# VHH binders against Uncharacterized protein MJ0119, part 3

Target 1, 224 residues: Uncharacterized protein MJ0119, of Methanocaldococcus jannaschii (q57583)
Amino acid sequence: MDSWNMKGSKMVDVNEITKYLPGFNCGACGYKRCDLFAEALLNKDVKLEDCPFLLRERFKENYEKLKEILKIKGKIKKEEKYIGVIDGYEADFLLKPLPNECSCRETLLIMDKKELKVGDYIRYRPLGCPIPHFAKIIDEYHGFYIIHVVGPSHRITGEKIEYKDVGIAIVVAFEGIVEGKVPEVGKTVKFIPKHCMMQKVHSGVVVQVEGKRVYIEGIDLKVF
Short names: E, the ipSAE of ESMFold2; O, the ipSAE of OpenDDE; V2, 0.75 times the mean of E and O plus 0.25 times the DockQ between their complexes.

## First folded at step 1 (VHH)

Design e02 (framework vhh_etentamig_d1)
Fold by ESMFold2-Fast, scan of step 1:
Structure e02 (fold): chain B 224 residues (1-224), chain A 124 residues (1-124)
Amino acid sequence: as target 1 above (224 residues)
Amino acid sequence: EVQLLESGGGLVQPGGSLRLSCAASGFTFSSYAMSWVRQAPGKGPEWVSGISGSGGSTYYADSVKGRFTISRDNSKNTLYLQMNSLRAEDTAVYYCAKSLWRGYYDSSGYFDYRGQGTLVTVSS
């Protein structure tokens, strides 16, 4: 018999699960495609609740069917621990970039009153971090700027990028995909942003959760 | 109660143009990113385009880039999709979608509500 039979059987299981998923391929669960999420469900790397649409009324029957299928086909997986390299504290989870993005999203309160627009590149130092960050503004609202940390890409790729120096900025929020136990809205959490060069444990309050995607506000330095 | 009502679909010849509209109500429109999603006959939904709450950022699927333009009028709570150089493969029901997240578009294209849709048929 051909080894394709083993791969075909596994693909049949993936297709059987994918049929009952919303099919949006939206990335909210942390995967670009619903079939990749289906494979992760079979491996017990994720939970059905990590897809925000399966808990909607429209998908209630799909959710129950998927629970039945996964009860008999899913594998067992143990919890992981996340330890900050610099501070040694245990984090509740690792925060990863959204699919196809180069970093977690940071929301900045910029004290410098320069005129900034979406698409601008900036240089800033986060309050409480000794390392300058280089970022691209990807959105703005109500005086806040959403950015991706891009590093000094002109040195890496040869791109000629002009950075506007905005001095010290306060990072007021992080957004990304949880690796580990997904927190509840309203909880104070500790997390490590994947893009953090120092791999330090950060803290904040969870404001929004949709599947594995979280929005965390009120990032404060620990005081004594 | 979030409501999204699409309009502007119809029958159009290849190479033609249509402008879709979406009237939004039941939420602070300017605070949420919006998307257009389409579903062709016999296929799953495909994210087409997204726009941030401010309108400052726009993003497009490769299949429509250069042909479609997303825009919004926050004073009228209305989202638009200008569709140019239409092709037979653009035939689909087009849905207006509200993002889960405040003020900014996400390239993942996900949303907490969809409207009932408007049919676009590109045929000779």
Scores: ipSAE 0.005, ipTM 0.382, lowest interface PAE 9.8, mean pLDDT 78

Design e03 (framework vhh_etentamig_d1)
Fold by ESMFold2-Fast, scan of step 1:
Structure e03 (fold): chain B 224 residues (1-224), chain A 124 residues (1-124)
Amino acid sequence: as target 1 above (224 residues)
Amino acid sequence: EVQLLESGGGLVQPGGSLRLSCAASGFTFSDYAMSWVRQAPGKGPEWVSGISGSGGYTYYADSVKGRFTISRDNSKNTLYLQMNSLRAEDTAVYYCAKGYDFWSGYYEDAFDIRGQGTLVTVSS
């Protein structure tokens, strides 16, 4: 009945957990196979929420069954407080880079007519920020450019980098990993991007949520 | 109507190479991230690789990293998977799918939209 390992018995076997996991073996949880993630769950090395698919409507019953099997409940509340360094305002959460990325993703509206390609390095000043940013274009979306901020030092692996100066850009979206309470789609939130040099509180509307990953849109232009 | 049609599979010896193609129609191909997903006999689906709408960003499962290369030609509405150094454990039906469920902000249910698949058999 109960499986025994070399160090003792398991309360529940890996196969009992694995059958309720999505079965995609996609690596999004940090493990290349769902059965390895199941073993990590039993060892308390990871959380159910580290599998983004379990938080979706299709897997709602699976998620609840896994919580039951693993006897997980919100027994400990952790209410982090994130305070903007320059402005002193409280944010709802800190926004961290996606795994293995150097910054949160920013989506830019660039007004300069300069020809830009994915892979280009740019210099820009975000509207509402006094600090010039240096970034690499990693994607393009409907005429907007998605970038990583690579820092103000102009230094990557000792290579000479040619930065195209695009002037002022409007940051229209952020994407990253939430540190703190994950917001719901449609909520207006306050957050601090980890890569923000000023550590200022930003605001926007949550457009997409997947596990701890969020996509937030905001236009820093006032109607009045 | 979204349609995805995979091709390029076949029988190959261990260490060999194959190039898979996926012809997409019924949506604006360049607006969507795309993925390759495989299903080995008797097993569940496994995500293999993903690529952003522009092609500027790629992701790979650890099991194929360094051996497989994902690419796309938006002018032809076609997704590709170059598979090198093939192993017996790569034997599966390969499907293309819209978006990445885990890294894409552009599509919500990538794995719900897949084609009919193309069989890859790695055997001596």
Scores: ipSAE 0.000, ipTM 0.217, lowest interface PAE 14.9, mean pLDDT 74

Design e04 (framework vhh_etentamig_d1)
Fold by ESMFold2-Fast, scan of step 1:
Structure e04 (fold): chain B 224 residues (1-224), chain A 123 residues (1-123)
Amino acid sequence: as target 1 above (224 residues)
Amino acid sequence: EVQLLESGGGLVQPGGSLRLSCAASGFTFSSYWMSWVRQAPGKGPEWVSGISGSGDSTYYADSVKGRFTISRDNSKNTLYLQMNSLRAEDTAVYYCAKEGYSYGWLPDYFDYRGQGTLVTVSS
């Protein structure tokens, strides 16, 4: 059986929170497991709305129960500032990879007429970025390619990977997990993709939000 | 064109075991996270288990942890779910799901689910 109630004082513990979470361990909240998300909730590092499933009809009772439990234990949360290295601009948030992914997802418009397939490795230079990127195509839709930036892995692991050079590509969207204040759909935001080699502030328009997961379009490496 | 075909369901007594399979085609199987999702009669879908593209990382819903094992064979483009110590509550149609994104996204685990295979646990 569980032993959380063996404590003499009723302090909220991780198990008390975890049992009301969806239990998917899917990573949409930014944590690989629901018990890690529960720990972050108790530390005030995240909010309940960062779990997209808690806002669905099936979990409404769980959501209300969790709100009551979390009222018992409050902790001080410190806000961080995210400053771009090259330009010194302040970003609204840091954009992290989805759980178990090596980078944020980038959506590319590739004008090269080379035949590309999911699973291919490519070399591209983002329009406006002086640094070539090395990536793996993980999906495609409506003429766009979704990629993970993998870097020159042959330098790290000694693997020999054949990269198809597609030249300049336009980065039209980013997808990832917000570290910081989650934006609203329709807002113009400034963000730093964690995998960005220049750690430069990007701008874009938020198209979709689900918990901490955001999809940002209209990407620019110039901030206004 | 993504195709997923589940198999291995059937009638089993409480405490019994079943192994589900999902044959995948139309994409680079080893590049994608795969999941099992189930839907019991009259209920919404429940994510059961997930596995990374390499197979090195596995995740389980609390309701099945310690009883179910997810695995994959990338050389055969096949996903598996070994189900042990089955309970009446495990009765559901089981779906194989590929991580993927389309405009107006679904949760990753539902984007390219297959046709499903029925598991009935009863005596």
Scores: ipSAE 0.000, ipTM 0.136, lowest interface PAE 16.0, mean pLDDT 77

Design e05 (framework vhh_etentamig_d1)
Fold by ESMFold2-Fast, scan of step 1:
Structure e05 (fold): chain B 224 residues (1-224), chain A 122 residues (1-122)
Amino acid sequence: as target 1 above (224 residues)
Amino acid sequence: EVQLLESGGGLVQPGGSLRLSCAASGFTFDDYAMSWVRQAPGKGPEWVSGISWSGGSTYYADSVKGRFTISRDNSKNTLYLQMNSLRAEDTAVYYCAKDYYGSGSYRPLDYRGQGTLVTVSS
């Protein structure tokens, strides 16, 4: 497991492969950009022959050079990795917003005694996060508040928005769409919420799965 | 009036380097965290990098870690992004942003500049 530290499991330089591709970014090979085709070649998802221009007389020398490079380097298996920016730890998947939503859904336990209702804008600091969050309450259930992280929206719309400061809140659940391998109900997972400014790895227990949509519960504990 | 003026973009070949600048005015620059955000053609905004009010802490998106360096000069009210080992995927309009917003949120972003276009192409 230490091969990446000693000799390195570094991916082949995509730019080295792309240099010998036609550079048309035309989509004929099934990829809109030649660098994406180069990555697919390194992952063994496609063959050189899938590029129609590479087989032409003009590019014969390029084809032979690419064939040689890929024989040496093309044994690298495709790896999906989601790495936390702050700690460098790997997550199991990236959690993306539900379709047409501005952020993943967070479920908050708010200890402040202010009267809150659906549609209110709030300012809170998640326990374990140094950065204040600006959110809109989208639902309420037995004292828990479900929110979207919206940032200081008055800066964009010009509307006078009253943000109710609720202090520290505990994030008890996340809901969103999995990018990566979908987990099973009951499993403990590590994930990165796409809307997380720090891109820090979070952990929780999967409570519900519906296709790629998951609901993850736990104390807001950023373990990595 | 908060004003942010980005500059330094241009056409560069893969593997090349560019240094972006953001001149800030209309607020106390050294009281606020600053970020770089980019928007590729046909995509929503993507957070790239952030720096604390003092410059003592820096954060990077995984896609740019090890290649980009964010810095600031509080005496000049200027934010910088040094971009090395540029890739075609880095092609985007780059914006400097004042203060916090949720990463991956398509709105609101607290930025007001016109941005600077970076095109990485052969």
Scores: ipSAE 0.000, ipTM 0.111, lowest interface PAE 19.6, mean pLDDT 74

Design e06 (framework vhh_etentamig_d1)
Fold by ESMFold2-Fast, scan of step 1:
Structure e06 (fold): chain B 224 residues (1-224), chain A 124 residues (1-124)
Amino acid sequence: as target 1 above (224 residues)
Amino acid sequence: EVQLLESGGGLVQPGGSLRLSCAASGFTFSSYGMSWVRQAPGKGPEWVSGIRGSGGSTYYADSVKGRFTISRDNSKNTLYLQMNSLRAEDTAVYYCAKVYEYTGSGWTYYFDYRGQGTLVTVSS
């Protein structure tokens, strides 16, 4: 007998999908485990192409089998609406932190002449945002600083952290995991970073897409 | 042709140390992030650690944080994993993996190729 339940309990369907996934549990599709990605596939929250390995030659048979199973088990999903809290604009998607990270990654252009290094804590105000942000520098690339927003968490935990005030910084890029419709490379998108204290709609140009992970440049805190 | 060759595995007692190496060829090593992934007997693959192409950012699974150190030597196209305070639960085949990276910034926790692996057995 076929182990697949034709009247489909969700757990049986998840197990049937998962056995054809690569099994790497790598987070590339935006989910920590392949079984969570399988659940998302059944809910039509994601596409098979969101797992980059299924498009490789070694998984070609798995990809075809998964397309057949999902065709039978397909579920109609209502379009999610992501509305900015502060100004009421509609976003294309919500941007979540990468797995095990405390915020989406922001890439900053900092005009202040302070000597900064990876591991430093900074206070900055994004150009166009009225709220100071508190961040940890996690990487540096040709004068740009990649950061995690850690405030107001330092006040919640009571940690004594010395923040270097760098004034206004231009946010030039975001990186994170898409919740909602995954965009195409080259498209202008509207999105809400989950860590945004105002939950304001941002706009930018998608530079790279890998599963549900996106890198967005040309950031504006104004929408047209 | 992308090739990754792991070495340095072996039998070690609990509390011991091992250093794994991964020799990479067939791609511009410094342009790609690298990861260590392990698979214990009877378990699925588990991501262990990652490092950006530049070596500037390192990442660790909670199970190994504070005990393992990932590093790389881009001049030698070699990735390393220093494993200290080894536990029976660390017994696994360890694979190095090439991961995607953005040209400007960004790092991904996925790989399009992995090596043949090196066995680490932690046993008394």
Scores: ipSAE 0.000, ipTM 0.112, lowest interface PAE 21.1, mean pLDDT 75

Design e07 (framework vhh_etentamig_d1; at its last look DockQ between E and O 0.01; V2 from the best seeds 0.00; counts 0 for: pae E 19.6 > 2, unsure alone 64.2 < 65, placed apart)
Fold by ESMFold2, look of step 2:
Structure e07 (fold): chain B 224 residues (1-224), chain A 124 residues (1-124)
Amino acid sequence: as target 1 above (224 residues)
Amino acid sequence: EVQLLESGGGLVQPGGSLRLSCAASGFTFSSYAMSWVRQAPGKGPEWVSGISGSGGSTYYADSVKGRFTISRDNSKNTLYLQMNSLRAEDTAVYYCAKDTSPYWELLKSGFDYRGQGTLVTVSS
């Protein structure tokens, strides 16, 4: 994975932690030996205060030293700012396609409905975006159409693909994989879809999270 | 057989003007939005401007707004880009594109669907 430590950070091992523990191997912390407790401290499975002897006056200096030692981060995620090219606003994350899909999924409300089915190719202009989009319908859900943005494939492949022009459509949701910090359900977020031709910051409300996969509704172009 | 033929590029001084043309054939021109995309040496492609099929709506990147004007003549199947107040940073090969998919489509194939483009060089 592409994570790295901050420059100048120290790495701490079990032996350095064990050195400052009381060494009684008494089991009061839930571990049979102090070196097992030290390992659990490194894994952040327990707190220093789970050893009741570290709270006593006799071990006050040991406790403070252990607090200093354990402040060393064992894992640091890379942070990058995500700035929209068109608007210059900062987003909370990028939204990438699901694995093996060519774009994030968009959910459309199509105002001028034609006879549409899964597999159809459509041309639409998203309300609030000046750029016409070309998409393939991949699913239908309760009167909404889920699509992949595919571009004008007929130009490149030479295949005869008829794009149904459905006029203006409202993008009501995005679904994709977060690159960045994964948001909580219910939060208003700012994001940039990777497939966005203008790299404009979008906003919306997170409705569902499954690992790094998120579903965002209430789509708006304004940054909040 | 879809064909797009760009022309009108050349060498121009800073502050000068050029008018680019794109002759289209092999499709119903008025049914498709069109755009201009440019690529400077050593840089990725950049969407410049777009226009609706009817010509009623026009769109511009912030870098060219107020200086460039896109237009089309659907009776002649021709797309235009009027470039005024040219700057050195406008130096690039300019391509016309059918259906306004400049950034994403350019990444997909590296200009396989483009014409040869027309070179605009802005220097003294």
Scores: ipSAE 0.000, ipTM 0.102, lowest interface PAE 19.6, mean pLDDT 74
Fold by ESMFold2-Fast, scan of step 1:
Structure e07 (fold): chain B 224 residues (1-224), chain A 124 residues (1-124)
Amino acid sequence: as target 1 above (224 residues)
Amino acid sequence: EVQLLESGGGLVQPGGSLRLSCAASGFTFSSYAMSWVRQAPGKGPEWVSGISGSGGSTYYADSVKGRFTISRDNSKNTLYLQMNSLRAEDTAVYYCAKDTSPYWELLKSGFDYRGQGTLVTVSS
């Protein structure tokens, strides 16, 4: 259940790698201690071959085991810390827009019973957020609307844009690109949508992962 | 009964192009995400591309990004895959698949129905 403790997870990974290193703390790899070299390996700052002792016959098994561990953890980058600006809560990652998109995608359950179509501009207030949002509908599924947050009309093009006021909407899902450690499907996560004007920490369950692209579901009642 | 019928496969030279079609019936086509899945000789199935019900979102496997384009015509209940810059490794039976997901989250693993398939051979 300690899936929120990124710092603890990284220390476990460093210890797992360090136990297979020679343990000489000799500085031959450019680091004073083998645990610092292990951290540098996880961050992809150095290669296994930078430790001359791992290439010797007596450490052949250690080298092969380290290659296996690093292949599994090869996508691990330096741990980054993401803090919500308003409340100071910590998130697991930042959620960025998909390439060439202006915001993360939000999936809305709209309580107002009016006709909406892909391409429409809307004004809504997310349940639990005091700030009205302005958005363009970019897709729809079974009565849910997927939107881009586009901000107030005066900031978009200078062109007259008419927004349909839909009142309160429940944000039921987010989609975007992870900046930070990519979560696993089924994991409960905390994240900050980059487009969030208040930069608050949101929570949800990861339901789909495609490389760094994730789809997260949850009722937006747990916004930190 | 859900029915999916693929067409457009054939023999092409490396660097060539093909357009696959899938005629769908027996369900509200515009309400479901659709995918293309392929299976090369002696290999397991590989998800290739997916498209949302409205067509507003498209997804591609890294192996085909920049070369293949998925599209749909909801007025004709037809799914398409435009395949450009074909390679020998694209040789496979291509299947049209209806997604089980209300959204794209299951496009790679959750399919209600798969068609009969259409063979694409990239060779001289």
Scores: ipSAE 0.000, ipTM 0.400, lowest interface PAE 10.4, mean pLDDT 77
Fold by OpenDDE, look of step 2:
Structure e07 (fold): chain B 224 residues (1-224), chain A 124 residues (1-124)
Amino acid sequence: as target 1 above (224 residues)
Amino acid sequence: EVQLLESGGGLVQPGGSLRLSCAASGFTFSSYAMSWVRQAPGKGPEWVSGISGSGGSTYYADSVKGRFTISRDNSKNTLYLQMNSLRAEDTAVYYCAKDTSPYWELLKSGFDYRGQGTLVTVSS
C-alpha cells in the first residue's frame, strides 16, 4: 500500500512541475517530453537550466516557481564520474544520443569518391580509431555527412544492407545530449560518446549549446 | 528581410487531412533547419515538427508522430506539413519557424523568425 501512495505522490509532483515547464516537448533538454523532464528534475538527474526555454524572459516566473518547488521536493543525486574504459581517462561528460536516435550524431569528412546520399549505409574507419564502423547517412551538409552509428547488429536482422566502403573518414563533429555538467561554448572538453564501442574519451571544442544539447567540433581521439 | 508566409489552413473534419505550406524568403533557405510550431486557444505554444536544412532528418512531437509529415523543397524555398488523421486537439494556429542556426536540426532555445501563422480547425 505504501509503494502505491509514493508513486501517486510522485505523479502528482510531476504534473505540478510539468505545468510550469514550456510544454514544447522539443527534446532540447534530452527528453522528448516535458513530463519526462519533470521526472528527471525530481530525481535531480537534470537541472532547470538544462531547458533552454526556462532561461528566457518569458519563462522567468516559471523558472522561479520551479526553483521553489524543487527546493522542497528534489532528491540529492551524487555527482557521477565518467571514465573511459580503454584509456582510463576522466571525461567531463557522457554524450548521449538525441531523443529517439540510436547514436550520437557524427559529422564525417569522407574522402572516398563514391557517390553517397542520405539513406546510404557506409563502412568506414574513423581516423585515429582502430575499429571499423558501420553507419547510416542521415544528412548531408556542405560536403559533410551526418551519420548514425548503427553497429554490426544490423547484419544480424537478415536485412541485406549494402554498405559502401568509404575507407578512412575523419570525424569532424559530434552532436548529442550531455549527461553531466553542461559545458560552455568555446570550451575544450573531454567526452565519451555513448555509442563508442571502446568507450574512449574524445576531445573537442564546444561550438554550440542549447540546454543539454551540444555540438562539438575539432574532434580528437587523443586526450592530453 | 526574412519573411515566412504560412498557408493551407482551414476547417476540416476529424480524420481529415490538410497540407500546410510556408514560403520562405530573405535568407538561404537550405542552410537552416525549419520547424512547425502550433498554438491552440488558451494553451501555450507547442513544437510540432522539425526538418534539417537538407531535409535528410525529420523530427516529430509524440502527439503528431505517425500522422504528420514534414518536408521541404529547397528549390522553391518552401516548407510543408502534411497533416493526416486530424483530431480536434490539433486545432491551433500553425507557425513556420526558422532555426537560428544552420547546424541544429531540432528545436533549440528559440527561433529568430516565424510567420503570421495559419489557422487549422478540426471540428465535426
Scores: ipSAE 0.026, ipTM 0.303, lowest interface PAE 5.9, mean pLDDT 83
ESMFold2 (binder alone), look of step 2: mean pLDDT 79; pTM 0.813

Design e08 (framework vhh_etentamig_d1)
Fold by ESMFold2-Fast, scan of step 1:
Structure e08 (fold): chain B 224 residues (1-224), chain A 122 residues (1-122)
Amino acid sequence: as target 1 above (224 residues)
Amino acid sequence: EVQLLESGGGLVQPGGSLRLSCAASGFTFSNYAMSWVRQAPGKGPEWVSGISGYGGSTYYADSVKGRFTISRDNSKNTLYLQMNSLRAEDTAVYYCARGEYWYFPESGMDVRGQGTLVTVSS
């Protein structure tokens, strides 16, 4: 028993890490539960700063304790390069869906005057993209529609879904989880939405960062 | 004038239930994410739950997950928190807070109500 306890003093388990994490299970770190993030920390797959709450004043002591426990000192490994397929431009990061979501969130300005509600399926063409997109409206915000791109998959599987055609829409924002280096608020960035059919590099301005979760506005499909 | 007014707090026995309400006015309620935040005596504020503008996404702190349910009725401009299996540790002043849709879970909350006291005791 004493021998096991002495061996255990050289090891760190998931519970020792999880006790000092916020416990919100919010997904902002890229993991749907804090205990899964703790496992990823032990495997050195993520950094403490990927949790948006550990750098806040309320969790300052937790952050310091976690640094001691993990002995996390040193420089981050170099990231993989992200190259757009259609035009060959390099992106700063990939933007992945929020945990348990089928695509990144897109915020649309829809000019068509059809009556739309949350839960509706729509067909639109993003301004600057030659490919029609198929989406589900998941929320509404100040007259903008927040959607998940469901792709042509629902159509291909034979599910009978009625898509309301809204024509051309302007994509005004993206929200998702960063794979790669997390940007700072205010920076102009290049990124590839993981759900993008063309895998094209997009540009925009970062307006909100919470761990690995980012909100990007001022979207353009022209780069440089 | 943006206002949030909480109600439904009170004294309740351990294991009991309470339903909190937050009446919102002065803004388009459905365009904002809403949260419940609590502050226990002698402690800092703790975010407990959040809900998106149309209610399509709900989120909970580990301490309340499975026991509390957040909901909203946009036709009545009202936010709710159904609290079940209450414990002494749930004793706190509960605040309704308005956030931007993409500000989550507690950062970016720009309006807070006056609070309603929940006391769990035997």
Scores: ipSAE 0.000, ipTM 0.338, lowest interface PAE 10.5, mean pLDDT 79

Design e09 (framework vhh_etentamig_d1)
Fold by ESMFold2-Fast, scan of step 1:
Structure e09 (fold): chain B 224 residues (1-224), chain A 124 residues (1-124)
Amino acid sequence: as target 1 above (224 residues)
Amino acid sequence: EVQLLESGGGLVQPGGSLRLSCAASGFTFSSYAMSWVRQAPGKGPEWVSGISGSGGDTYYADSVKGRFTISRDNSKNTLYLQMNSLRAEDTAVYYCAKWGEDYYPLYYYGMDVRGQGTLVTVSS
């Protein structure tokens, strides 16, 4: 037996919890599906009472059984931790790319470079990050540019791509999928963007939540 | 001038091993933390591993922990990545990244300070 079996064990635990949940997949608990809520319960990201149906008479036995299972597994499971590489700071969650996207979405304020358009490739250094980034502009909104960090893809495909150097850019927002505890709108959070080449803890204010998809605003001037 | 040159990539069978090197010049190597990052075809860059300037602290992505070892030789200005138990999912261009710039404000001189990359292909 090796470490690859840890994923199978977790799936068995998720299935054990899910079979006692109502099965409505209604989103009332903040998750689109009951199995995602089960995973969040096992990760201690939510509480049973966040499912309003478990407090009803017909689910009384399910509620009591779930309390027993979570009491046992809550005591033996280690806390999931997301630790920044160089500073050792703990994050509330890891932010992953949206499905089928190569990186989390970053919203950039780019000063003095108004001739950019969707589809352009750029080189920038995020304010507060010492590593230059290579990105593709995927959208534009009221003078802000939404990008994916793509790396210098021409080194892989052999295509000659010209990256427009925009200098220092201010990252004003991140969008992605939460791995870990889903935050509430308005909360100041610490998170690690999965595509961050330093794996540093970032901070911001949650502006929008839809299931596990979050939009976080902040200036990346204090990373801890 | 800052220069990073990766080497050591190639074709390897699943379960095999490779050692990557990154030769650095143009800056005080021991003063800067370094990372290995990779990019698979059709995907964005993924951070793989990091090491402090002194080499005292090392960190790994969960996907490579226990299989890859990052190290450095500050006397030779060289960064290494020892890759063991390679999988098809490790197929990517690998590049080293220097943390920090030698000059501020930043200017783009046509040089990729993250290095040119070295291709690792894992296939049977």
Scores: ipSAE 0.012, ipTM 0.504, lowest interface PAE 8.3, mean pLDDT 78

